# VH-VL binders against Uncharacterized protein 5: the designs that were tried, part 16

Target 1, 153 residues: Uncharacterized protein 5, of Haliotis asinina (Donkey's ear abalone) (Ass's ear abalone) (p86728)
Amino acid sequence: SNLQCKIAGGGELIPIRTPEYRAWVPLGEVGLNVSDSKVLIFAARSCFGAHILLQNNAEDFKNAVYEIVIGGMKNTRSGIRQCVGCKFDEWVKDKALNCRFFNYFWISWCGDEVWVGHGYRPPHNRILRYKYENQPVINAASVRSESDTYWAL
Key: E = the ipSAE of ESMFold2; O = the ipSAE of ESMFold2 at other seeds; V2 = 0.75 times the mean of E and O plus 0.25 times the DockQ between their complexes.

## First folded at step 6 (VH-VL; framework fv_livmoniplimab)

Design d4 (from v9 with heavy chain S31D, light chain L96Y; at its last look DockQ between E and O 0.81; V2 from the best seeds 0.00; counts 0 for: pae O 5.2 > 2)
Fold by ESMFold2, look of step 6:
Structure d4 (fold): chain C 153 residues (1-153), chain A 118 residues (1-118), chain B 107 residues (1-107)
Amino acid sequence: as target 1 above (153 residues)
Amino acid sequence: QVQLVQPGAEVRKPGASVKVSCKASGYTFTDYYIDWVRQAPGQGLEWMGRIDPSGGSTKYAQKFQGRVTMTADTSTSTVYVELSSLRSEDTAVYYCARDLYEYGFDYWGQGTLVTVSS
Amino acid sequence: DIQMTQSPSSLSASVGDRVTITCQASEDIYNYLAWYQQKPGQAPKILIYAASTLQSGVPSRFSGSGSGTSFTLTISSLEPEDAATYYCQQYDDFPYTFGQGTKVEIK
């Protein structure tokens, strides 16, 4: 077949700002619905610590979630974890972010793995992959940051 | 509900060793780091080190290097700190704490009082 | 090692007073700063992480501010149950270090 995983959005990018260590911003609240999609492409300008949470529903911040951290630990590593704030299940040394320039990233939960990469052309430049034990149902996503961050989603 | 359970007290002579346990429950043991912090009577808090329970990887404060060993047993969800060549200044309450890195130490054991006296 | 210096070492205040405790780091620790409360015979309890973010279940009269090297814990209206020793802690780099503590007593 020619079945393909859908990319969230598809129009002009939605600008979001997350101040350092504030509440999660559900992407559905800013008009980006991921419930029918398996791929998210975005840009961020940040000194460190851009966090993306993949969720079963927009109100679940504790159960059945995957947290992707881009430029964590003061912009020295990026990783995937199965709970907010737990140790990474998978991580890579990665100076992903820049305080003055936007860099592009993508996240895929297509198939039986979570993939993370640099750039705007998935699956190019994949830096992380994590195979599910049990394939999750992802209907929502939220963002948060450790430093003042500008997003284009 | 997250809990870290420690024994209440241990008494030792100078020169001996002590091994303090910390049993975790209410969460996936290998998902979080555990740190050890001690507090001498009437004094402040002193970080001793951190262990990754999944692989046993450790980081120790230099002050304790050579005398401290931290281990983990995933089958019982228990971490241990062992301090050797005990001296009277090692008398303290020894705490284990769950380390969330970006979110600090969110849960603490109730502490084990180790008394070193002749 | 990153030295954390708290001020004052102790204070006595009345119920309803605004209480301010400061913490100075010997080098830039960004916002990797936590505040803990410890009552006699108990383990420390986290109040604030990331310099200013209130832990779940902590009363809103507690707040934190600052970044870099200078940080403040504020109790906007002191309650009797707030009598305790308060510690700041940096978790930017190993070894993690604590301030010396600030004992808060009710007059």
Scores: ipSAE 0.363, ipTM 0.796, lowest interface PAE 3.7, mean pLDDT 90
Fold by ESMFold2 at other seeds, look of step 6:
Structure d4 (fold): chain C 153 residues (1-153), chain A 118 residues (1-118), chain B 107 residues (1-107)
Amino acid sequence: as target 1 above (153 residues)
Amino acid sequence: QVQLVQPGAEVRKPGASVKVSCKASGYTFTDYYIDWVRQAPGQGLEWMGRIDPSGGSTKYAQKFQGRVTMTADTSTSTVYVELSSLRSEDTAVYYCARDLYEYGFDYWGQGTLVTVSS
Amino acid sequence: DIQMTQSPSSLSASVGDRVTITCQASEDIYNYLAWYQQKPGQAPKILIYAASTLQSGVPSRFSGSGSGTSFTLTISSLEPEDAATYYCQQYDDFPYTFGQGTKVEIK
């Protein structure tokens, strides 16, 4: 990225499958540590509703979190919110996902905002940005989905 | 601890209006939609509408259009449903519920019994 | 409007029995279906959202399945505290609509 922020990972891509609306899958438990990183790049193959939770710690699913929803509302919009299931603080019309093919996405908390974009070259193709007044430090991330989803992280 | 607190009962005459409150606590009030659902005695659940507390935007079931108004007061973290031109058929328990769309209605008020009788 | 039809309207079963309740939607609602439990004099309580996802704190004997137009709530081993009325609800499109309810009684 042009902000010289560290991208999470650095090894082989980690395949994850999330069945329709099951428990959050903590990325640390599958070997992806986002601590000391500011950018997450990933791919997803899904019909709709890929959810990524950025967390202060791996056990916090409620208070010190950001939820990013890619291809929500039956693959018609993507958004950022500061709690699981609350109203989006920022969203765009976005047919982001494909049932048959992987598409790439990135999330950045580099600097003082949360950004979301398409592709694997942040900050290119940014679709969302939002600044929260009391941003927590992000040390963990988790995923789940509204439809059966394959991830590569 | 998320709570939605409603008054227990209201009594009205036919032709009057009633305004039922729902006070939210334990979460950021403006971050979530609130829906209203009613239940006539011995009957099932009937969705009345949804309000966005931050902007006051509403969606009403067509059956209630013209008689229902939902409002929110962010200073007290309270939503209201007002139903006008009451008839005996409007006798029901009126529930508010927190609406998480993808996650359903996760918390409900304990309901307000509105009795319409002459 | 999307009509939600539950079956059966009531049932009576013994503690330990497997109980199955079905819900049919008049059109495709994808997985936007919730199940609620309501005991007399109480508010409904969500059990299942997104057709099959168990709400936090709900016992694992409850499960949901289905997508599209046909959905099932299962109680694998009925407990005395499960005596209640159960409702399905679609939240795919406005107006949101509920099934008519299924009353579960202990024999």
Scores: ipSAE 0.180, ipTM 0.734, lowest interface PAE 5.2, mean pLDDT 90
ESMFold2 (binder alone), look of step 6: mean pLDDT 95; pTM 0.961

Design d5 (from v9 with heavy chain G104A, light chain F94Y; at its last look DockQ between E and O 0.18; V2 from the best seeds 0.00; counts 0 for: pae E 7.2 > 2, placed apart)
Fold by ESMFold2 at other seeds, look of step 6:
Structure d5 (fold): chain C 153 residues (1-153), chain A 118 residues (1-118), chain B 107 residues (1-107)
Amino acid sequence: as target 1 above (153 residues)
Amino acid sequence: QVQLVQPGAEVRKPGASVKVSCKASGYTFTSYYIDWVRQAPGQGLEWMGRIDPSGGSTKYAQKFQGRVTMTADTSTSTVYVELSSLRSEDTAVYYCARDLYEYAFDYWGQGTLVTVSS
Amino acid sequence: DIQMTQSPSSLSASVGDRVTITCQASEDIYNYLAWYQQKPGQAPKILIYAASTLQSGVPSRFSGSGSGTSFTLTISSLEPEDAATYYCQQYDDYPLTFGQGTKVEIK
C-alpha cells in the first residue's frame, strides 16, 4: 500500500521554476532521486497545467512513462495517461492550482496502481486512481508546466 | 515512427459523396484524436473537425455540420472523413493530422486531393 | 469562434534577414498557439507549439513569442529553404482556427 512505500526526497524542499512550456526538467538533475521510492509529495504555485512525468529512465519521454497533469485544461481537470500529451486514461474535475499560493499534491505508484491526491499526507484526499496492465518500473521523474510554475519538491 | 497515410487523389461529380481514408501507424491509435483539415487550391487551412478513435465521438466545424461524417476503424487503425452533397467549392486537399492536445498537430498525412468536376 | 489574423500577408526578404510574422487572436488563447510551415506541394509541418516551444528537429533560427492575444514568429537569419507559407493556429477552443497565412519569398 501507499502507507508502506517509501517517499522520495530527503526532507528539505527543492525549489524549481518551470517557465510556460519549456523542456522537461529532470528531477535527478536538481538532486531529487525517485528510483528507490514509490511516492512523490510536492507543492506547486501555478495558474494551470502542472505536469509530472514518471519515467523508466531519465532519457525516455515516450515509451515507459506515466504523465500526471494537475490542473490541466486551464485548471479544470487533473488526469493520468501513459503517453505525453495523449488523452487522459482517467481524469476528474479539479481546480487544483492557485496562481498566488502553493498547494500540495502527492503521486503514488506503490503496488499495482497509480494514485494522485491533494495535500501532503497520502493516501488522504486521493482524487485519481488507475490500474494499468503494463506498469513500467519507475526510476526517474521530470516536471514541466503549461504556465509559469514554482515547484517545491 | 508515426505515419498517417492517405490516398493521393479522388475525383467525384457534383452531388456525390467522397470518403477519404487516413491510416495511422507507429503509435497507439486510440490514444490520440485525429483532425481533418482542408485546403482549397491557393488558399489557407480550414479545420473541419476531429474524431476520438476510441469511441467514435466527433466534433465538427459548424460549416460542415450535416454534410460531414468522421468514422474510425480500430481494427485497421484507419479514420475516414465522408463529405456528402459535393459541390465545386469542395475541391481541396484534405489532410488528416494527429492531435496532441497541449502540443498541437505534430504529424500530418500527405493529403488527398479531392476534385469535384462539373 | 476565435479569429486568427496574421500580418503581413506576404513578404519578400534576402538571405540573412531577420523576418517577423505576427498573429493576433480575437480573444485570450493563453499560450495555446502553434506555428506551421508549408512548402508548395507538401503538408504543413509544425515549427512551434505553446507559443514559444520549438518542435524537435526545427532549426534554432526559428523562435516564437507572445501570449494572450499577440504572438510573433521570428526567423533570426533567413535561409533559402525558409521560403514557404507560415500559419498560426490556436488550439485553445473549438473550432480550431488558423491564420490566413504569410507567404515568405526569397529575393
Scores: ipSAE 0.156, ipTM 0.729, lowest interface PAE 4.9, mean pLDDT 90
Fold by ESMFold2, look of step 6:
Structure d5 (fold): chain C 153 residues (1-153), chain A 118 residues (1-118), chain B 107 residues (1-107)
Amino acid sequence: as target 1 above (153 residues)
Amino acid sequence: QVQLVQPGAEVRKPGASVKVSCKASGYTFTSYYIDWVRQAPGQGLEWMGRIDPSGGSTKYAQKFQGRVTMTADTSTSTVYVELSSLRSEDTAVYYCARDLYEYAFDYWGQGTLVTVSS
Amino acid sequence: DIQMTQSPSSLSASVGDRVTITCQASEDIYNYLAWYQQKPGQAPKILIYAASTLQSGVPSRFSGSGSGTSFTLTISSLEPEDAATYYCQQYDDYPLTFGQGTKVEIK
C-alpha cells in the first residue's frame, strides 16, 4: 500500500451477512477493531446499498462521524455524508456493486480527509474525497445494507 | 439559495404548442435532474418526465410520449418543457422540480399556469 | 406503473390533534417514498424523503414511517399552519407516481 497509515484487520477475513433494512452490525462485535487503524479494506457482494458507518463511539449509531454509501440509489451512486441518512456531502455516479460477485473497496481516514476507492490497493482507484470540517476521532465502524449483502472484512 | 424561476402564465388555443421555461440558480445546474409535474385545477399531481441537464437524457411518462419534449440549455441554466397538440384537458399548472433520486423533489418552481382555450 | 393509494381523502381535525395519513404502494418500493405538503396557490413542499427522513427546516411534529408497501405520515400535534393537502410519492421506478392527496382542514 502507498498509504502511510495502518490498515485494519491483518488476519483472516471476517464474513458478515446483512439482510435488507436491518440494524447496524458493529464490526467490533464480530472481531474487527478499527480503533488503532486509519484504513479499512473490504469486499461486498450485493445488488445495491452497502453502508459503512465510521464512529467515535462504538455504541452510537445515530450520530455518525461519517457514513459511506457504496452503490446507493439502486447501485447508481456512491457517497460520503456526515449524518445517517442525510444528503451526501460528496458523491459520484458509481455502479459499484454486483449481485453475483464480490467487489473490493477501501476507505481511508488517514490525514485530514476521508477517501473512498475501488479495489484492494489503496490509494489506487480513489473515487471520493471529503475534507474534515472538524477533525474527528474514529474508534469504531459498523455496516448495514439496503439489499441482502455478504461482506468480507 | 436554490431557485427555480418559471413564467406565471401562458394561454394557447387547442392544437397549438407551448414551451415553458425553468431557470435554475444557486446550485450546480448539471448535478441534478429537473422533473416536470403538472396539476390540473382542483386535481392532484401528475409526473410528466425528467431531464438530466448534463447530457440531455430524458425520460417521459408514457401518456405524454410523442407530445412532450424536454431540453436543457447549460449556458443559461434553463430547462424547457414543450407540449404539442394541446387539448383543453392540458390546462394545468406546470411545475419544474429539482431531483436527486435519493432526496426526491427538494425544490420546486412556483408553477406556470397554461390555459388551453379557444 | 406503481399505484399509490392515500387514505383518507380528507379529514377535519382540531389544533393539537394527532393526525395520521396512510399511503399504500401496489408493489414493494423499499423506502423510496416522499411526502409533500401543498397549500392553495403554492407549489408542493417536501416534508419527508426516504420514508422517514425529515427535510431540513421541517418541524419535528412531522414524522414518517413504513417501508415496502405501507407508509404513514404523522403530525403529532396539529397546528393551524398545517391545513393543506398532503401527497405521497414513490420514486422507486418510472413513471414516478403520486397518491391522490389528503386534504387536512382545521375544525
Scores: ipSAE 0.039, ipTM 0.658, lowest interface PAE 7.2, mean pLDDT 89
ESMFold2 (binder alone), look of step 6: mean pLDDT 94; pTM 0.954

Design d6 (from v9 with light chain A50D; at its last look DockQ between E and O 0.76; V2 from the best seeds 0.00; counts 0 for: pae E 6.8 > 2)
Fold by ESMFold2, look of step 6:
Structure d6 (fold): chain C 153 residues (1-153), chain A 118 residues (1-118), chain B 107 residues (1-107)
Amino acid sequence: as target 1 above (153 residues)
Amino acid sequence: QVQLVQPGAEVRKPGASVKVSCKASGYTFTSYYIDWVRQAPGQGLEWMGRIDPSGGSTKYAQKFQGRVTMTADTSTSTVYVELSSLRSEDTAVYYCARDLYEYGFDYWGQGTLVTVSS
Amino acid sequence: DIQMTQSPSSLSASVGDRVTITCQASEDIYNYLAWYQQKPGQAPKILIYDASTLQSGVPSRFSGSGSGTSFTLTISSLEPEDAATYYCQQYDDFPLTFGQGTKVEIK
């Protein structure tokens, strides 16, 4: 990483499957701790709709969160928002996901902005950045998906 | 707590127009779409359209295109639906609902009964 | 337009019964489906979104299943307060459409 901030995980990648029923999977419960980290690098294989929730608290699904959507709207847009299911605060056209192959992504909440990019070498290939007022401290993360998704975190 | 408040009833004659309000509270008004759904007496639910309150952009069901107008007033957190050239078939309860982007409608107003009669 | 067909149109069941309601979409809607309950004289209330995710505050006796074109709402043990009409609704594509409703009555 070229970022000054610590990257979550670091050890063996944790495989996760999220079925298309969109239940959130808390990453802490599968052994990935994002406290004391500011960057998450991961891979996903999915047709569309890979969702990552950054949370102040593992029970925060309403406020004090950032939701990052990779390949939303049937794999046509990726975006950042401050609440689950609200309109994107920032988005781009993005056909980021592939049904057959894993693609890599990264998310940074280092500093006073949230960044999202493709690949495994942040800050390269950044596709989104947004500055939020009153950023919460992020201590947990969860994932879910709109289609059957395999993750490596 | 999320609330969508509507007036209880409106009465109009055929050929008139009606404008129904929906006042939102308990959430950031401009962060969610609002949809309008109507229900004729004894019948099911019929989607009329959606409005983005932040920019006022709309999408209408083709059936209502040309005689429905949806607007939003961000200063009062209020959405309106206006239906013109009313017919007796437009007699229905008109609901506003918060559109939880790709997750259905999570909160509904209690509805406004619009009665169109001669 | 995506047509949503519910079955049965009505049913009558006893308190404690297991009740199932099905919803069929005319084309693949993945899991973009919600279930709503409408009690007499009230607005609809969401029970389930994304076919199977229970809305906060909804009793756990309600559950949803299915994907693609075939979906089911289940009430594991019917309560008197569950007398209502239930609607499925797709939100995969415009226009958004509802099933015709299933009226559930207590015997």
Scores: ipSAE 0.055, ipTM 0.677, lowest interface PAE 6.8, mean pLDDT 88
Fold by ESMFold2 at other seeds, look of step 6:
Structure d6 (fold): chain C 153 residues (1-153), chain A 118 residues (1-118), chain B 107 residues (1-107)
Amino acid sequence: as target 1 above (153 residues)
Amino acid sequence: QVQLVQPGAEVRKPGASVKVSCKASGYTFTSYYIDWVRQAPGQGLEWMGRIDPSGGSTKYAQKFQGRVTMTADTSTSTVYVELSSLRSEDTAVYYCARDLYEYGFDYWGQGTLVTVSS
Amino acid sequence: DIQMTQSPSSLSASVGDRVTITCQASEDIYNYLAWYQQKPGQAPKILIYDASTLQSGVPSRFSGSGSGTSFTLTISSLEPEDAATYYCQQYDDFPLTFGQGTKVEIK
């Protein structure tokens, strides 16, 4: 039920804008450090395609990563994969995003699985789970988007 | 290093079938889609379809529906496209390409020339 | 089907020239657009994806712009090895479709 792991952030929410199809924005560069945390709660306002990368190293965008896509395929699916751009290892039908309003999401790498859900009360409303063999230590996260996206982290 | 290896050429008569292979190496075969694209001599590129190698799920362009079959063999990391009821208009180079879902086709085989002639 | 129309069909330019190729989609494809280079006897090679993102290892003289229905590939300073045919390709909706190609020749 209740996640027992530390949630990233500990102060005022950090506003970020990712214009469509821009380079990854490392969250450490905007003041959010996930290296001592196991849960990320955030809000996004977007038409589609909000991408979150969990990384062992802030400069690693190829290996030792998980990519979570919220509202992919023009806001019809959400999924998780172990490399940028590869097939989803798990996905669900999910109209998660709204062009006009913020919706909340959470990601947990607490324990031996990666979970994703809606809302701001993990583990409520979990939509995805996957257990990766030899899960790497996550020390960084980055965001990008397929459409113009406003984040609150 | 990622490679997609195809045979160089195939010759067939009208009405026959051809099955072109594409052997993948240098990456986890089942983690990526493979697409087939053909190019008639002197012409542009034409998408034929996409296969998910892990489950065999496919999507074909409508003009090939009923004549095309794509399959994958995970034990050999090989995908195949088979085109039946060949016509002279099917003479083309047939490419396989690794499909980075949402990021385009990043690696291509060198192509197989299929010639259909009497 | 989404039709992709390239302009011009061919061009001839000198080394050092700025070259611009355009691609028009028959409907909104957002940014789901790639550019490929193909030299004679070779497979296509991706240059640009998501309309403007340069593929790793592609020279910085190549750039892409546009969104929606109108897209541009630019070579800022043409080099001899850039003589090739260039294709745009949409991946917004099935069937995936390519432009008819633009042949670039060196004068």
Scores: ipSAE 0.117, ipTM 0.719, lowest interface PAE 5.8, mean pLDDT 89
ESMFold2 (binder alone), look of step 6: mean pLDDT 94; pTM 0.955

## First folded at step 7 (VH-VL; framework fv_livmoniplimab)

Design f1 (from v9 with heavy chain S31R, light chain S56E; at its last look DockQ between E and O 0.88; V2 from the best seeds 0.00; counts 0 for: pae E 3.5 > 2)
Fold by ESMFold2, look of step 7:
Structure f1 (fold): chain C 153 residues (1-153), chain A 118 residues (1-118), chain B 107 residues (1-107)
Amino acid sequence: as target 1 above (153 residues)
Amino acid sequence: QVQLVQPGAEVRKPGASVKVSCKASGYTFTRYYIDWVRQAPGQGLEWMGRIDPSGGSTKYAQKFQGRVTMTADTSTSTVYVELSSLRSEDTAVYYCARDLYEYGFDYWGQGTLVTVSS
Amino acid sequence: DIQMTQSPSSLSASVGDRVTITCQASEDIYNYLAWYQQKPGQAPKILIYAASTLQEGVPSRFSGSGSGTSFTLTISSLEPEDAATYYCQQYDDFPLTFGQGTKVEIK
């Protein structure tokens, strides 16, 4: 049985580039609104360190957030944490990214957990799960990266 | 407001131990690493080690291995560094800092001057 | 261990001058490089992380550049309050290491 939750975005993917360690790019500012959605499917081409922030509000980077890091620590780990830059609450060894071609990922906040997986068919290939300590309301998302990254959202 | 509060000074004789505290406030203590950095008078900064406050896991610089112990008390949101077998070259200001890994050390304590007098 | 070498060790410049400080790493540290400012009697304060990203609240006259092994900190127009010692620091691998510092004085 698959997830029955709404996937963010329209039909066509939105290309985004994030240079190394620039300010967070709010997805609403580039035309992707995650309000009323519970699943984000995307692709990234990157050497390492693709970061996705799930937010209550697009301006909130501190209080009601979950940060997902794909291919962190020079492409050796992926993880979930409850604050920007804090230690991971859950992580796995994961060589998720590739400098030369796009890989696919998904994030779900559908139920009472946040899940992360590879590919474009949630819940298949889930690599991470984290049960909420504080039940979030996710209305926004933002991205940034540790290395020059191309996204298809 | 994120704060790391340290005592101002400690004085010890050679061969003694010193235990310096760093009390954190304004954030969830167990979610961030704390690093210790020291600075001898007129000298640069020297990293001593890192502690994960939630489980007490540590990483020490090799120079201090065997003489340094870092601990955390989650009930008081306080990290400690203890340095044993003190020598005069251990005279320094000892700083604690919050470690955000890919974002550097974003907040520092004001330092504790440890003086080891021969 | 990754050795961080700063230059110059000290410099003296006038208000309004452009100041540059360099930092060389003995190994590729990617962009895992921070710059700190320390005034006498004070704790270090982070200015820049990830080689080029300004910390919140840091004046825009500060900038950082570089990647790999060679990095620079630039003050585009020196102000009196910029008199301090500046340290680079790598956080790519243990042990974490600092440059020896660069003391900036106002003429």
Scores: ipSAE 0.414, ipTM 0.814, lowest interface PAE 3.5, mean pLDDT 90
Fold by ESMFold2 at other seeds, look of step 8:
Structure f1 (fold): chain C 153 residues (1-153), chain A 118 residues (1-118), chain B 107 residues (1-107)
Amino acid sequence: as target 1 above (153 residues)
Amino acid sequence: QVQLVQPGAEVRKPGASVKVSCKASGYTFTRYYIDWVRQAPGQGLEWMGRIDPSGGSTKYAQKFQGRVTMTADTSTSTVYVELSSLRSEDTAVYYCARDLYEYGFDYWGQGTLVTVSS
Amino acid sequence: DIQMTQSPSSLSASVGDRVTITCQASEDIYNYLAWYQQKPGQAPKILIYAASTLQEGVPSRFSGSGSGTSFTLTISSLEPEDAATYYCQQYDDFPLTFGQGTKVEIK
């Protein structure tokens, strides 16, 4: 099969609001399909705790997932973990989010690694990378947040 | 199915030590923190500390610093809390719990009653 | 240490009543607050995390609200099986601390 690094989306950005700590919002349900993609670029305006879940399928919130946390722990850390709420497998000190302004981020699961960066020009400004031994096929993504968050996807 | 299994009871005299086990199953042991919480008879819950099972890194409540040791054995998926120089005030049920950071403590052991008496 | 103060210490209510329990933190803990239910002879069971998010499998009659320093657990229609002691717990800073508990009894 073809191992291309395709970016999800490509139309007009989709505005989403996630109130603090509600159910995950599946991106497919709001019109953003990641099933044939390996890169997601987005913007978020948030005080802290923007969470992105990469999933084998849209109903899987426990197994075969990666959770990316941007500006976790009151906007002091960003990290990658392979289960919701478990220890970060890789993290950095990162004051990534801003309550007043949108900041851009990107996530890549191209190849056998997961990468996370700031900005809208991957692989520029990469802040995290981690190689997983049994990386699942990612066909869906969902978002939620620790604080009231506006997304542009 | 996530499960944390503890022994039911331990009895010790003042001045002794006790080591309480908590055996985890149904998940990858080294991926989650484990916290210890105790509850004296008729009283509320008191956090004692947290252990990272993968490297043994710990954080203890100051009240217990110097008397408490938490360890983990990855080959048996078991964490331990050891409390030394026991006093009657240490009589309590000792719980282990799986710690999910921003998601709270999602699974608890059934508790071990430690009784300290002459 | 962040002190957590619950109110009331105990209450009695009838099946079907709306029950509210409050929890006050001595410092801003944002939304890093959980609610636990403990029945006699059992371990605590998480009901709510992040102040307002219902744990999977918890009945929808339970809800949480608040942020900062003031938080509320609500049982919209009390059921017989809800007789228990309820604890709030902050997990913003170490040491993690619990409220003193609220015992809910059925009349």
Scores: ipSAE 0.438, ipTM 0.820, lowest interface PAE 3.2, mean pLDDT 90
ESMFold2 (binder alone), look of step 7: mean pLDDT 95; pTM 0.959
ESMFold2 at other seeds, look of step 7: ipSAE 0.423; ipTM 0.815
ESMFold2, look of step 8: ipSAE 0.388; ipTM 0.804
ESMFold2 (binder alone), look of step 8: mean pLDDT 95; pTM 0.959

